# Designs tried in a protein design chat: VHH binders against o26223. Part 156

Target 1, 191 residues: o26223
Amino acid sequence: MKLLWTSQHIKVTVHIDGKVSKMDVLEAIKTRRSIRKYQDREVPEELIDKILDAAMCGPSAVDERPWHFIVVRNREMLEKIPEVHPYGAMVKDAPVAIIVCCDSSLEKIPGFWVQDCSIASQNILLAAHSLGLGAVWTGVYPLEDRVEGIRRLFSIPEHVIPFSVIPLGYPAENPGTRDLFDPDRIHLEKW

## First folded at step 9 (VHH)

Design u47 (framework vhh_7aqx_2)
Fold by ESMFold2-Fast, scan of step 9:
Structure u47 (fold): chain B 191 residues (1-191), chain A 122 residues (1-122)
Amino acid sequence: as target 1 above (191 residues)
Amino acid sequence: QVQLQESGGGLVQAGGSLRLSCTTSGFTFDDYAFSWFRQAPGEEREFVGAISWSGDSTDYADSVKGRFTISRDNAKNTFYLQMNSLKTEDTAVYYCAARKYPIFSGTRYDYWGQGTQVTVSS
C-alpha cells in the first residue's frame, strides 16, 4: 500500500492549438479559467472518462462518495438546459455537459455532500483544463427552481440532488492570466 | 402520527442470520429513502446501509459489505436488512431511519425508529 508520496512536479499533457504541452499541477491551478465559448468540435469519450475518473478521486467525508454524474451530449437536451438554468446559456453551445449529482441515500454524515460535490466539480474543471479543454461551473444547488428544473429535465430521482452543470469543450476564447494573490487575506498565528 | 417500527431482532449465534424489518406509517413510503444505523454500548451511532427511493441504489458500511443486504417493499410500506454471516462485533441496537429527498439538504433523517437489539454470541 502506498503510504507516502514524493515531492515531484506532476506533469500533465495539454493539447493547445494543435500542439502537445505539459504543465505541472500548480500551473494547471493558476492558469485554469472559466471558459464559456467552445469550438464546434466533439470531445472524445476517452477524455470524458479521464475527467470523471479524476472527479471520483477527490476526498470525501467518511468516504461516503455520494456523487453521481450525468453526461449529456444530446444537442436537443443541451439546448433545454438554459430554459431551467438562466445563467447556463453557454451550455447550449457546448458539445457536452456533466451534471454533478448527490445521491442523498449514500450520505453518512450531515452536510458534507455539498463539500464532496464541490470537490468533484473542481476536479472536473482542473482535469478538463489539463486535457486542453475549457469548462465552467454553473450553480444548481441550492437554488430550488434550478434543482427542480434540472431534475425534471433529466428524470433525476427524488432522492438525488443535482448540484452543478459543467459544460465543456475545446476553448474558443482566451481570457488571459490573472494575478489573484492577496496577502491581506492571510493572517499569521491569529486573526 | 409518523411511525417507524423495527422488528426481527434477537439473540443469534456467530455465523447465523437475522432479517430486520422496519414497518412505516403516516407518510408516503414511495417518496422516501431508507437507512439502517446501529449503536453498540458506549459507542457513537454508526451507518450500516442505505437504499434510495427508487430502490436502484444501495450503499453499505465497509464492515458489513457482502454480508448485509438492504431492500424495500413499497406495497407493504416496509424495508429490510438481511444480515448474514453475523459476527460478535455486529452486536448493537439497530435503528431504521427515513428521509425525504430535500431540495436544499440531504444531511439529516426526518424520522427514526426506536431501535431493536441484536445480540450475536460466540
Scores: ipSAE 0.000, ipTM 0.115, lowest interface PAE 18.2, mean pLDDT 83

Design u48 (framework vhh_8pnl_2)
Fold by ESMFold2-Fast, scan of step 9:
Structure u48 (fold): chain B 191 residues (1-191), chain A 119 residues (1-119)
Amino acid sequence: as target 1 above (191 residues)
Amino acid sequence: QGQLVESGGGLVQPGGSLRLSCADAGSIFSIYAMAWYRQAPGKERELVARITSGGSTNYADFVKGRFTISRDNAKSTLYLQMNSLKPEDTAMYYCARGFPYKLWSFDYWGQGTRVTVSA
């Protein structure tokens, strides 16, 4: 058994563009990239716990918080994910993956669980990035074949919907930054 | 807040079977991830099997195909079915309860039940 660090005693320092600095929220949002290549290096449990804590801090419709998470570290199980997810080939090379699920019994407003689980998924990606890890969102819902494949593989009950599979690890690639600001998508007062 | 009480341990010959039980009388059992750990003499405590609140299971490689973890939420009880037991399985077996998001961090432990596998 390993003890978990408390957040009050941990400081995160990120080495960016040859400089060592603390990553603030805006930097994390703007510099996060999808990472599909991982080092052959284990991710400590303490970091996964921090990521999941961040995932559950997202807003949800009428505070329904319908998310559940499966953490997969077992190599044999990670290697089976590409069999049911054609675009999940990178998952077998990751040291760990998080499966974001919706418990439909917790749904209070129809359809908003998709937004809720999207928010949780994005928080996982941002938290991972802020902790020096790389991750990528691989889509499961709304593709029925992937939903049922993942459900069978991980013994997920019928009232629970697998939403995304997020492999993560220490990055073995460094994609460049993106400048995505487009003022033509901003309309003042009306369309 | 809760109490975990393990039972079902004993002496068994190689190739035998045992079923361990863990009763959680003090809390809302169904919301917790549960696990079985073991500690052999002179060794560190190691994870044997884990089950989430939703019923998903994970096993250490050394017990895959031989052990099955299960839960009965109506009875607030965790089980470990142990088949094809080996001398290397000799250990004190502990039930552990974690919070749903602490998947590999278990903060509440039972007293343990002893399993001895010898000819």
Scores: ipSAE 0.000, ipTM 0.085, lowest interface PAE 19.8, mean pLDDT 82

Design u49 (framework vhh_gefurulimab)
Fold by ESMFold2-Fast, scan of step 9:
Structure u49 (fold): chain B 191 residues (1-191), chain A 120 residues (1-120)
Amino acid sequence: as target 1 above (191 residues)
Amino acid sequence: EVQLVESGGGLVKPGGSLRLSCAASGFTFSDYAAAWFRQAPGKEREFVSAITWGGSTTYADSVKGRFTISRDNAKNSLYLQMNSLRAEDTAVYYCAAKYPLRGFTSYDYWGQGTLVTVSS
């Protein structure tokens, strides 16, 4: 028996001004920025499907995968989000938003759903960036007024908790790169 | 390097007006919510007004209808238009900026303050 093992390198291709560039995963992580200004341009359904597929591929505590997603494209509904979310003003200008929710009935271990939904939210941001889109995480949980406002607006059941609202679109801004590496936050063997 | 610099403070008579400015540098101001706080001698710092990067505003009950907060992201600037000033408005006024999800008192960056004195 002879086993030939080859590592596959995952590359993501993004479209920039009709040109194709390749972004590896480390580049995507390092260059992702919060984008709050969007072009007046529709996001294809196929890209949203890819983003949601990536969101659901995140790890979760004891594989509970408690996440549910609401995709909002309706202009009237997007315009109502800032009324219940004071820091979500940019959502009304986005062509689409994804609301990340936790179905508490799927939770196997108490409290870990917050980490699970954070992972899903970050995967949405990274996937959007890798596909040439811009996005920003606007927080809902743990702020009670925002949780109840979003729940009421989208008819979310009491056992489901809205966690984040993530507007997405083709970016109309380029904030540039950030150098965030801080070696003083790394401790070897002990504090 | 992050910096917030206030200006526009001074001496004004009761019923008068002042406009405070705050210039932000060293960070992407448009990504931040911003606020004005004030502190009178011997008292704790109190909230005055806040504005999100999208322009949504909140005011303390003591200043509603008299003060207007605004921002100009192209100029990286925050403003406070103060009308119908009262003796009780006398304080050092601070501008502050925070990333989303922080409470109104949990601000990331603070200016050095500008003194407003309302006296006859």
Scores: ipSAE 0.000, ipTM 0.101, lowest interface PAE 18.4, mean pLDDT 84

Design u5 (framework vhh_7nfr_2)
Fold by ESMFold2-Fast, scan of step 9:
Structure u5 (fold): chain B 191 residues (1-191), chain A 121 residues (1-121)
Amino acid sequence: as target 1 above (191 residues)
Amino acid sequence: QVQLQESGGGLVQPGGSLRLSCAASGFTFSNYWMSWVRQAPGEGREWVSSINSGGSKTYYADSVKGRFTIARDNVKNTLYLLMDSLKSDDTAVYYCARAPWQDIVSAFDIWGQGTQVTVSS
């Protein structure tokens, strides 16, 4: 815990119902969980805009910033995603999904777009959690059947690679926190 | 009602072979990617291998590549892991899961009871 009246403990976030609460970055990282069950409740455009702003703030190799995003709210389109993404069944139950894409024409260093899009995807998950939403990363790249299926479904050009599909909504489940710290994976000075 | 039941584990000598099976029920098995994950004593979970819904594409962890083969039978709703050239480091409980390898960091949405593989003299 942090005390609000100290200069080193002034971090505050806004909850899903508009309440102001304290949740620092470390708490957000440690408590974020994959959410696959969503309330039947609209996610405001303002929250999606904040999430996408956070996604674009990640570091990028040689500042290539190759990411593009498709925001999907159309129910018929969301319902078609499981046909080309078998593990994405939960997407049809979400009020909105974000498809993270790489525009290969923006790539300056071969292969680093994967890291760039991974960073953007993680920022989407963390930003959603910090705003009281739930989300889950469903993998697309490098599975060619999914890449091709998503590309065709959303009319994505050949030079653009769909990387991940992230459904978002107000959570209808509350999974417990995980204790993942393993000191045996930390090596001091040398392996 | 969704269930995954692993079998085929046991004690084997270094350099030996085992064939693990996972019987799936309660869902349309042929529509889903399937994975094998293992957990050694006192360690975290490690992804081992994944196979696409049709069986045409397979992926392996570097630690098992060239030694293990993942396969599936969509008529029998069964996932397999053929394990050759077993090493003591392969000793673990093996679980099957309904998830592609890219989604491992998020969660596996179905876990079986696991099957113990022990590689020892």
Scores: ipSAE 0.000, ipTM 0.120, lowest interface PAE 16.2, mean pLDDT 82

Design u50 (framework vhh_vobarilizumab_d1)
Fold by ESMFold2-Fast, scan of step 9:
Structure u50 (fold): chain B 191 residues (1-191), chain A 119 residues (1-119)
Amino acid sequence: as target 1 above (191 residues)
Amino acid sequence: EVQLVESGGGLVQPGGSLRLSCAASGSIFSINAMAWYRQAPGKGRELVAGITSGGSTSYADSVKGRFTISRDNAKNTLYLQMNSLRPEDTAVYYCAAKWPYSLRTYDYWGQGTLVTVSS
């Protein structure tokens, strides 16, 4: 049994005999933050499996489910990511990263794969947070140089588009909470 | 769907200048490699100038030093500044975009804008 994370509004993930007690969905959405500093601690394969299961549960246009995932744990490969992604420096310090990809041959409606892979990426972030991990979405698509750099680095076929690189780990920072609710962005009945 | 609309063509005297514009819609402009092609009567299309998403440029030998390609990603607009124009530059000029999924070809084309260099 361990206490993994606290904030001004105390939330905990408790591990007892392999069981996990999770935070509420609304709380997970509201308290998830981008985490770029990670402990030097391995993320168990079982947690990655749970995260990927959650990623594949997102809605997709006409149920096309075009997503594929690459799990990267090899330190040498993680260290090469910042060479092709200038704003992915934190990836080299993460114990693991997930690359979200779209198989364009599975796309049924042109262009909706971007929304599908965005949903999968967000589900990875939320699932990681709910399991006591930290993660950050680093953008690959739509920047062609980053797309092709990641493709070459991980031997991704030409019909598959790398969408995002999401490093994950046990958080070594707590940026606190944000109040982002803005009523001026809500319009009733019309613009 | 990507739509490309060229503008700025017209009649100009030899030695004159024109700036062509290409407005892009229906996609995220910053991801596309872009190019200007031209086609003179009775000839095939030829590449005039290309620009990558990162801003690297290339030019046909016939226009090098006279034409400048540039992009404004905030305005989703591609430009071709044409200086020291010659009668041989007379052609319909086409804006082209390469989608990230496409290999080695430009997938989207505008309707073209006519440039006539004549006294």
Scores: ipSAE 0.000, ipTM 0.114, lowest interface PAE 18.7, mean pLDDT 83

Design u51 (framework vhh_lunsekimig_d3)
Fold by ESMFold2-Fast, scan of step 9:
Structure u51 (fold): chain B 191 residues (1-191), chain A 119 residues (1-119)
Amino acid sequence: as target 1 above (191 residues)
Amino acid sequence: EVQLVESGGGVVQPGGSLRLSCAASGSIFSVYDLYWYRQAAGIERELIASITSGGITNYVDSVKGRFTISRDNSENTMYLQMNSLRAEDTGLYYCARKYSWPTLRFDYWGQGTLVTVSS
């Protein structure tokens, strides 16, 4: 049988008496998109709890789990984020944002906290998508002006580093899916 | 959906000890302040102990030095160690997790566990 390095075409959903398959993990990964427009709807606390539980399930170097999270629902605080984060304009329109932070005192191996917090951030995006929400990762670290701006705005202590700001809500846009598979980036046996 | 379930209540003699547990499902503990309330017959439910997400504890004067609140975030469980129990400690013990936002309030309560201090 001929196998081509092409886009996956297993998008077959079996409808039996009106029943639809739930989104699996591969579908969630492939269909997640950055969402910057949100409905004027509250996100239930229960969904935020599930998202944060998923964030903390990520692997971390030597199980250091250096992450802390700030959940922001206050409209005045959300409206101040764009003042210290120039690419965070959409945050003021979101019903909630999660700030992913690193407590440097919890780091066991130098430098790996960036990977740990990246993993937590991605899990937030995937969990939100799987629950019918949209989110976007806005970068804070390693841009010092953003790090200090966010720290001061949310009274974050000096040993804690804000890593990302992730606004989320029910999506008010549908950017569609992307086909990003590139076989030229895959090498067999050797470079 | 957040569910809190208390356990560890029972009948004990004066001067005895009990440890209450509050287990959470459908939610995480680590980011929330957690509370133990007590309701005695004919008396309003009162806050007896609290523990912040950072581990700072507070107690009502009647239980200071006798009760100890603690949390295990890895097990999603909060505890109340009750020593030197008195007849006045009899009541239903509730665990709670509370949110307070300017326009929103989310309170989660357990079902309660009964503690009886008698002979």
Scores: ipSAE 0.000, ipTM 0.095, lowest interface PAE 21.4, mean pLDDT 82

Design u52 (framework vhh_7nfr_2)
Fold by ESMFold2-Fast, scan of step 9:
Structure u52 (fold): chain B 191 residues (1-191), chain A 120 residues (1-120)
Amino acid sequence: as target 1 above (191 residues)
Amino acid sequence: QVQLQESGGGLVQPGGSLRLSCAASGFTFSNYWMSWVRQAPGEGREWVSSINSGGSSTYYADSVKGRFTIARDNVKNTLYLLMDSLKSDDTAVYYCARKYGLPSRYFDYWGQGTQVTVSS
């Protein structure tokens, strides 16, 4: 079975039973929602590979590409994440989570790794959505307790900073889409 | 200390509308999922609706879908339940509840409740 959503110039196809979603870039951006409820269904390794490939295609400051990724499928490890991340309760119910990290030894411009890892995190969310999966960004950096907790839990070296934890799976909820366009936030030529 | 205080309940005719409010204090309201739970006379508690910390995701029990809207104002630390097309079966005490992020998946704090009576 598949869901097909169309509105004017926008067309989104979501395949619930095993087929990858087909949608254009604007549809993917506009229809992606945070998903926190997942089916009890494994995500194929091939889809994780496609998501990580997309994550690494983001722009980065002076092409520093400081990102590293930890893929977590082990149930007991997923169950421990909420103990160090209070808003990560849904993570233990997900079939898989990706931890986005920054290797500070790869940083060429101080501070821009945050932007680089934000771009990688967003690419994971968009790629997951385009492939018929749901995901949510749970923040780690800059909250010291979460950074330290995740680092210790996954044996992350001191020079590497965990940035976000992104659980993902086949969605078990459909929150719908949002109309977020606000012309008052657009200024022409000057403020 | 965590406090949740509901208001806005009362007597209303079938087909009428009510707006419930829940004033939250003693914690960072914008960090927590919030829910409405009701208890009809002589019955157990029934989950009605939940809203995530930022207000972007909402969930409803099938019995209230299309009639109730949950909303929040993180600047005012207030949770709302907008109830339209009320039915006699909606008669209950309505509780505001905070959803605990872990180590528990359950509600950790409850308000005192506000009575809603739908009767002609």
Scores: ipSAE 0.000, ipTM 0.085, lowest interface PAE 21.8, mean pLDDT 83

Design u53 (framework vhh_7aqx_2)
Fold by ESMFold2-Fast, scan of step 9:
Structure u53 (fold): chain B 191 residues (1-191), chain A 122 residues (1-122)
Amino acid sequence: as target 1 above (191 residues)
Amino acid sequence: QVQLQESGGGLVQAGGSLRLSCTTSGLTFSSYTFSWFRQAPGEEREFVGAITWSGGYTDYADSVKGRFTISRDNAKNTFYLQMNSLKTEDTAVYYCAAGKYSLPFTKSYDYWGQGTQVTVSS
């Protein structure tokens, strides 16, 4: 038997080069911001592995888990992303980007892959933040020109749909935090 | 009124140690990420080390990694830089900085101290 107050003390433990990060889940959620400016500093493979592990731990409709991920570190490839994604200008300056994809052959119920890939994308953002990195979700699906542009650029098969491009790196900006709690959006018992 | 005040600087011989302190007032200490920066004569200000507002993550510049340790004491509203195995190249004015919920690698801090001189003689 656990009381609600004890759940607030649950901490996520993350190991970075032997260091321990103890970011509370609520802390991570409340302080994560979209980061579009990155330091000229490499992101270790170990951190990318932790982020992708977190991405795959999201719930998915009927446990279909349709996600696939492309990790892009090649500077020439990163520089081409803004050519097919007008809001992806910051990607060329990031040390790495993750492309979240849906393998439609793994889809068990029509349309829910969008929610599955959204959950995976958010887990990437939260995991990156908890590890001291900054990231931003740049939308691909459902904009057909961006979907086809990214598909061609990364040789993505026809049955696989690129969903989001998430550049990440060590942050070079601090947009501050936001207090977004709005009690007028909470309805008790009825609308 | 928010203030950050450095102390503990001074003259030390190469191979020696110094502990810098940054005492804060006018802010909710536990909500702030704290960092140390330094500026040598004729050079731009560079990052030295940081400790996140949760206290769970620390980061250091490669030039000081393994020699310097950053720590915080929430009860005393003070954070520290323990400098060991000092080199002449560590000679600089050291600044403390505070940013609300900031990550260590951001260069955007809300508040800065006035600086304290550290001189390492050969």
Scores: ipSAE 0.000, ipTM 0.119, lowest interface PAE 17.3, mean pLDDT 83

Design u54 (framework vhh_gefurulimab)
Fold by ESMFold2-Fast, scan of step 9:
Structure u54 (fold): chain B 191 residues (1-191), chain A 120 residues (1-120)
Amino acid sequence: as target 1 above (191 residues)
Amino acid sequence: EVQLVESGGGLVKPGGSLRLSCAASGRPFSTYAAAWFRQAPGKEREFVSAISSGGYTTYADSVKGRFTISRDNAKNSLYLQMNSLRAEDTAVYYCAAKTYWPGLSKYDYWGQGTLVTVSS
């Protein structure tokens, strides 16, 4: 069986081995967990295409949509990320990573690119989870040493800001879901 | 890094106009967010106007409709066109720049300032 999706005007086929989850949106949000251990198994390009399509569908301040993405599959390059990102040790073991970037020349309202790239990053995490993959957001911006390290490693131009590095793959761990609902953080009518 | 040099300050009568320039050297100016700040005698430095690398502008309420910020990336220059000047606009005007990637709320690079005096 195959499921056919369109990404803009391009048809993408998802195999039954990488079958699309029937998870509804609330289930996806509540059950997504950070995954840092991955199977030694390739992630099909079709799934990466679906994830990036979802990333670009996020709301953006004044519709500036400043995001750009680098898809890293090269093992040598993945192994170098922990050298410039202390919390990125798991990246070297992932089959693929997505680097979320902001093209500052596309910014229409000062400072909102951070929210835009945060939304894109979260959409990557949710889309990956819905497709049976695991992922984790590793922070790059606003830590200058990480920003500069990632920029040098991937030849990112000065006007482009690396925001996050998101390794992903088929999960080799299964952390239980968290019950994080806290009614004390909800105020009715007033603080 | 980048160095900023302001010019165009001077003495002007109330209701007059003045154009400030800021020349940038170093990295390509197009990659920087830029702003004008001012400091009046005996007061703290205050925000005047900013322009993003993508050309979006913001203004302090006190200058909105009277001042216009602009940039020319080919000339590595930032400008502030000041119209309908008031005595309250008297200050040393500073241009400032930052990249979006080093983050934080602070501007990283500052000029030495140019004095604007509005007097009758």
Scores: ipSAE 0.000, ipTM 0.139, lowest interface PAE 16.4, mean pLDDT 83

Design u55 (framework vhh_8pnl_2)
Fold by ESMFold2-Fast, scan of step 9:
Structure u55 (fold): chain B 191 residues (1-191), chain A 119 residues (1-119)
Amino acid sequence: as target 1 above (191 residues)
Amino acid sequence: QGQLVESGGGLVQPGGSLRLSCADAGFTFSNYDMAWYRQAPGKERELVARITTGGSTNYADFVKGRFTISRDNAKSTLYLQMNSLKPEDTAMYYCARKYPWRGTLFDYWGQGTRVTVSA
């Protein structure tokens, strides 16, 4: 039996208080928060499939799409992540984590894989939020100790670079929304 | 960003009219959505009217049919024509601006101009 990951055209709806919740893109961007506390609930494979489909839809430099993903559900493996990632303590308490990786053999233009994998990581966060899940981006690259620790822990080949570890699950906290707009950072016509 | 300077307030009898003006000293007035807010003594600040860069207008229910918001991009000026004034219209009136991509709240304000409607 093989794992089949396809671009799924299944209808996914978020139900809140028995009602269908439609989260527009702008609302998703504005209300997404880093979530570090998770319910003791399994995340269905169908939702992970949808999140990964969304992750791969991001733009990439010269369409190189260098991303690979590791889905980690094994409790022993999740519990070892904090040993190689000092700010990853919450990962051990998540039901699942996605490791975003760059396959350097797919890189067509030097250095842009960082932006490519950042886009994929953000799409994972937004997709998770739109599906009623919480997630947080924990940084791996460019910290060499974390890169090598994660590589060894998950048997990642030398030509593949682990970029981020994103634990996710049903949220057990609600930090609320932030107003981050700063007009001093916007310049019209010229600097 | 430029300074917003309101003018045109004053003492007026019930049923009278006033026209408020707000001059933006900056050179990018046409790039902003504009609004008039008011704050009555002891009350919260409330939206009176707004106008987008494209000229679309929206009014609070309590001024519909009596007040008209307009803009002159060539003069970098926002106006509020106030007709059939009532004592409950007594307030400080504030000009506000925001970039079009900025949510629903206006966050850059002038110093205000006082409107008093009294016999």
Scores: ipSAE 0.000, ipTM 0.093, lowest interface PAE 19.5, mean pLDDT 84

Design u56 (framework vhh_vobarilizumab_d1)
Fold by ESMFold2-Fast, scan of step 9:
Structure u56 (fold): chain B 191 residues (1-191), chain A 120 residues (1-120)
Amino acid sequence: as target 1 above (191 residues)
Amino acid sequence: EVQLVESGGGLVQPGGSLRLSCAASGFTFSDYDMAWYRQAPGKGRELVAGITSGGDTSYADSVKGRFTISRDNAKNTLYLQMNSLRPEDTAVYYCARKRYGWPTKYFDYWGQGTLVTVSS
């Protein structure tokens, strides 16, 4: 199934004529919320491609880019995720999920793959939001039982570490915005 | 949309008891790990007690054996039963929701807090 998707991604290019969000970067960052309720509606392949393109644009330690992605649309597989991920109940109701993985053979600096995959996961959330979709980051690493559960479920090799499961779809909820700016966390010149 | 509203704080004598409640709304309460935090005057926030969506509980060493965290999923309510209260338990107590799917100790929502004062 990986080979089928690989062929479709080889020729992805940046198009100005595509579906574009009216959100600027700051608006996208400030208004993105975790979405756990989805419409019963398919997400087009081209939107997934744009999201994955954005995920791969994140900075990585020594440019190692250790990330790999599994795109899951199969309903039976989505329904099995909650069995190995206690907080993944909403995944079975999503039309698609992306599993963010680290290929340890691509790691150049030990331990920084966690930051690399965190950045990729956040880019998925922001890109999904900017394209009119909703998503939520469900944590896998560093919880060993979840890591091994997801590995077995998706036949992930031992040298690859599943990091996060991100269900996404057209949102069926609209949470309010948050005011999180805290000036007490800003120190000028010294602590 | 997400709201956490604490109640039950007040003035109590050392050795007394108090029960805090947290009314949750705007999300499926039963799906979330919940916690109680406290912040004493001039100090940072301290995790007091946690309860998973499955009902497993955890406590800070300072309150273990004295405090009991519980939940009522039918009422969307989190509780903290506080027994054998000490002056050092004086703090604003916050209900907190653990971020769904994130590693332990990542909490994305807190209530406004309820003041507990333990004094003679």
Scores: ipSAE 0.000, ipTM 0.095, lowest interface PAE 20.6, mean pLDDT 85

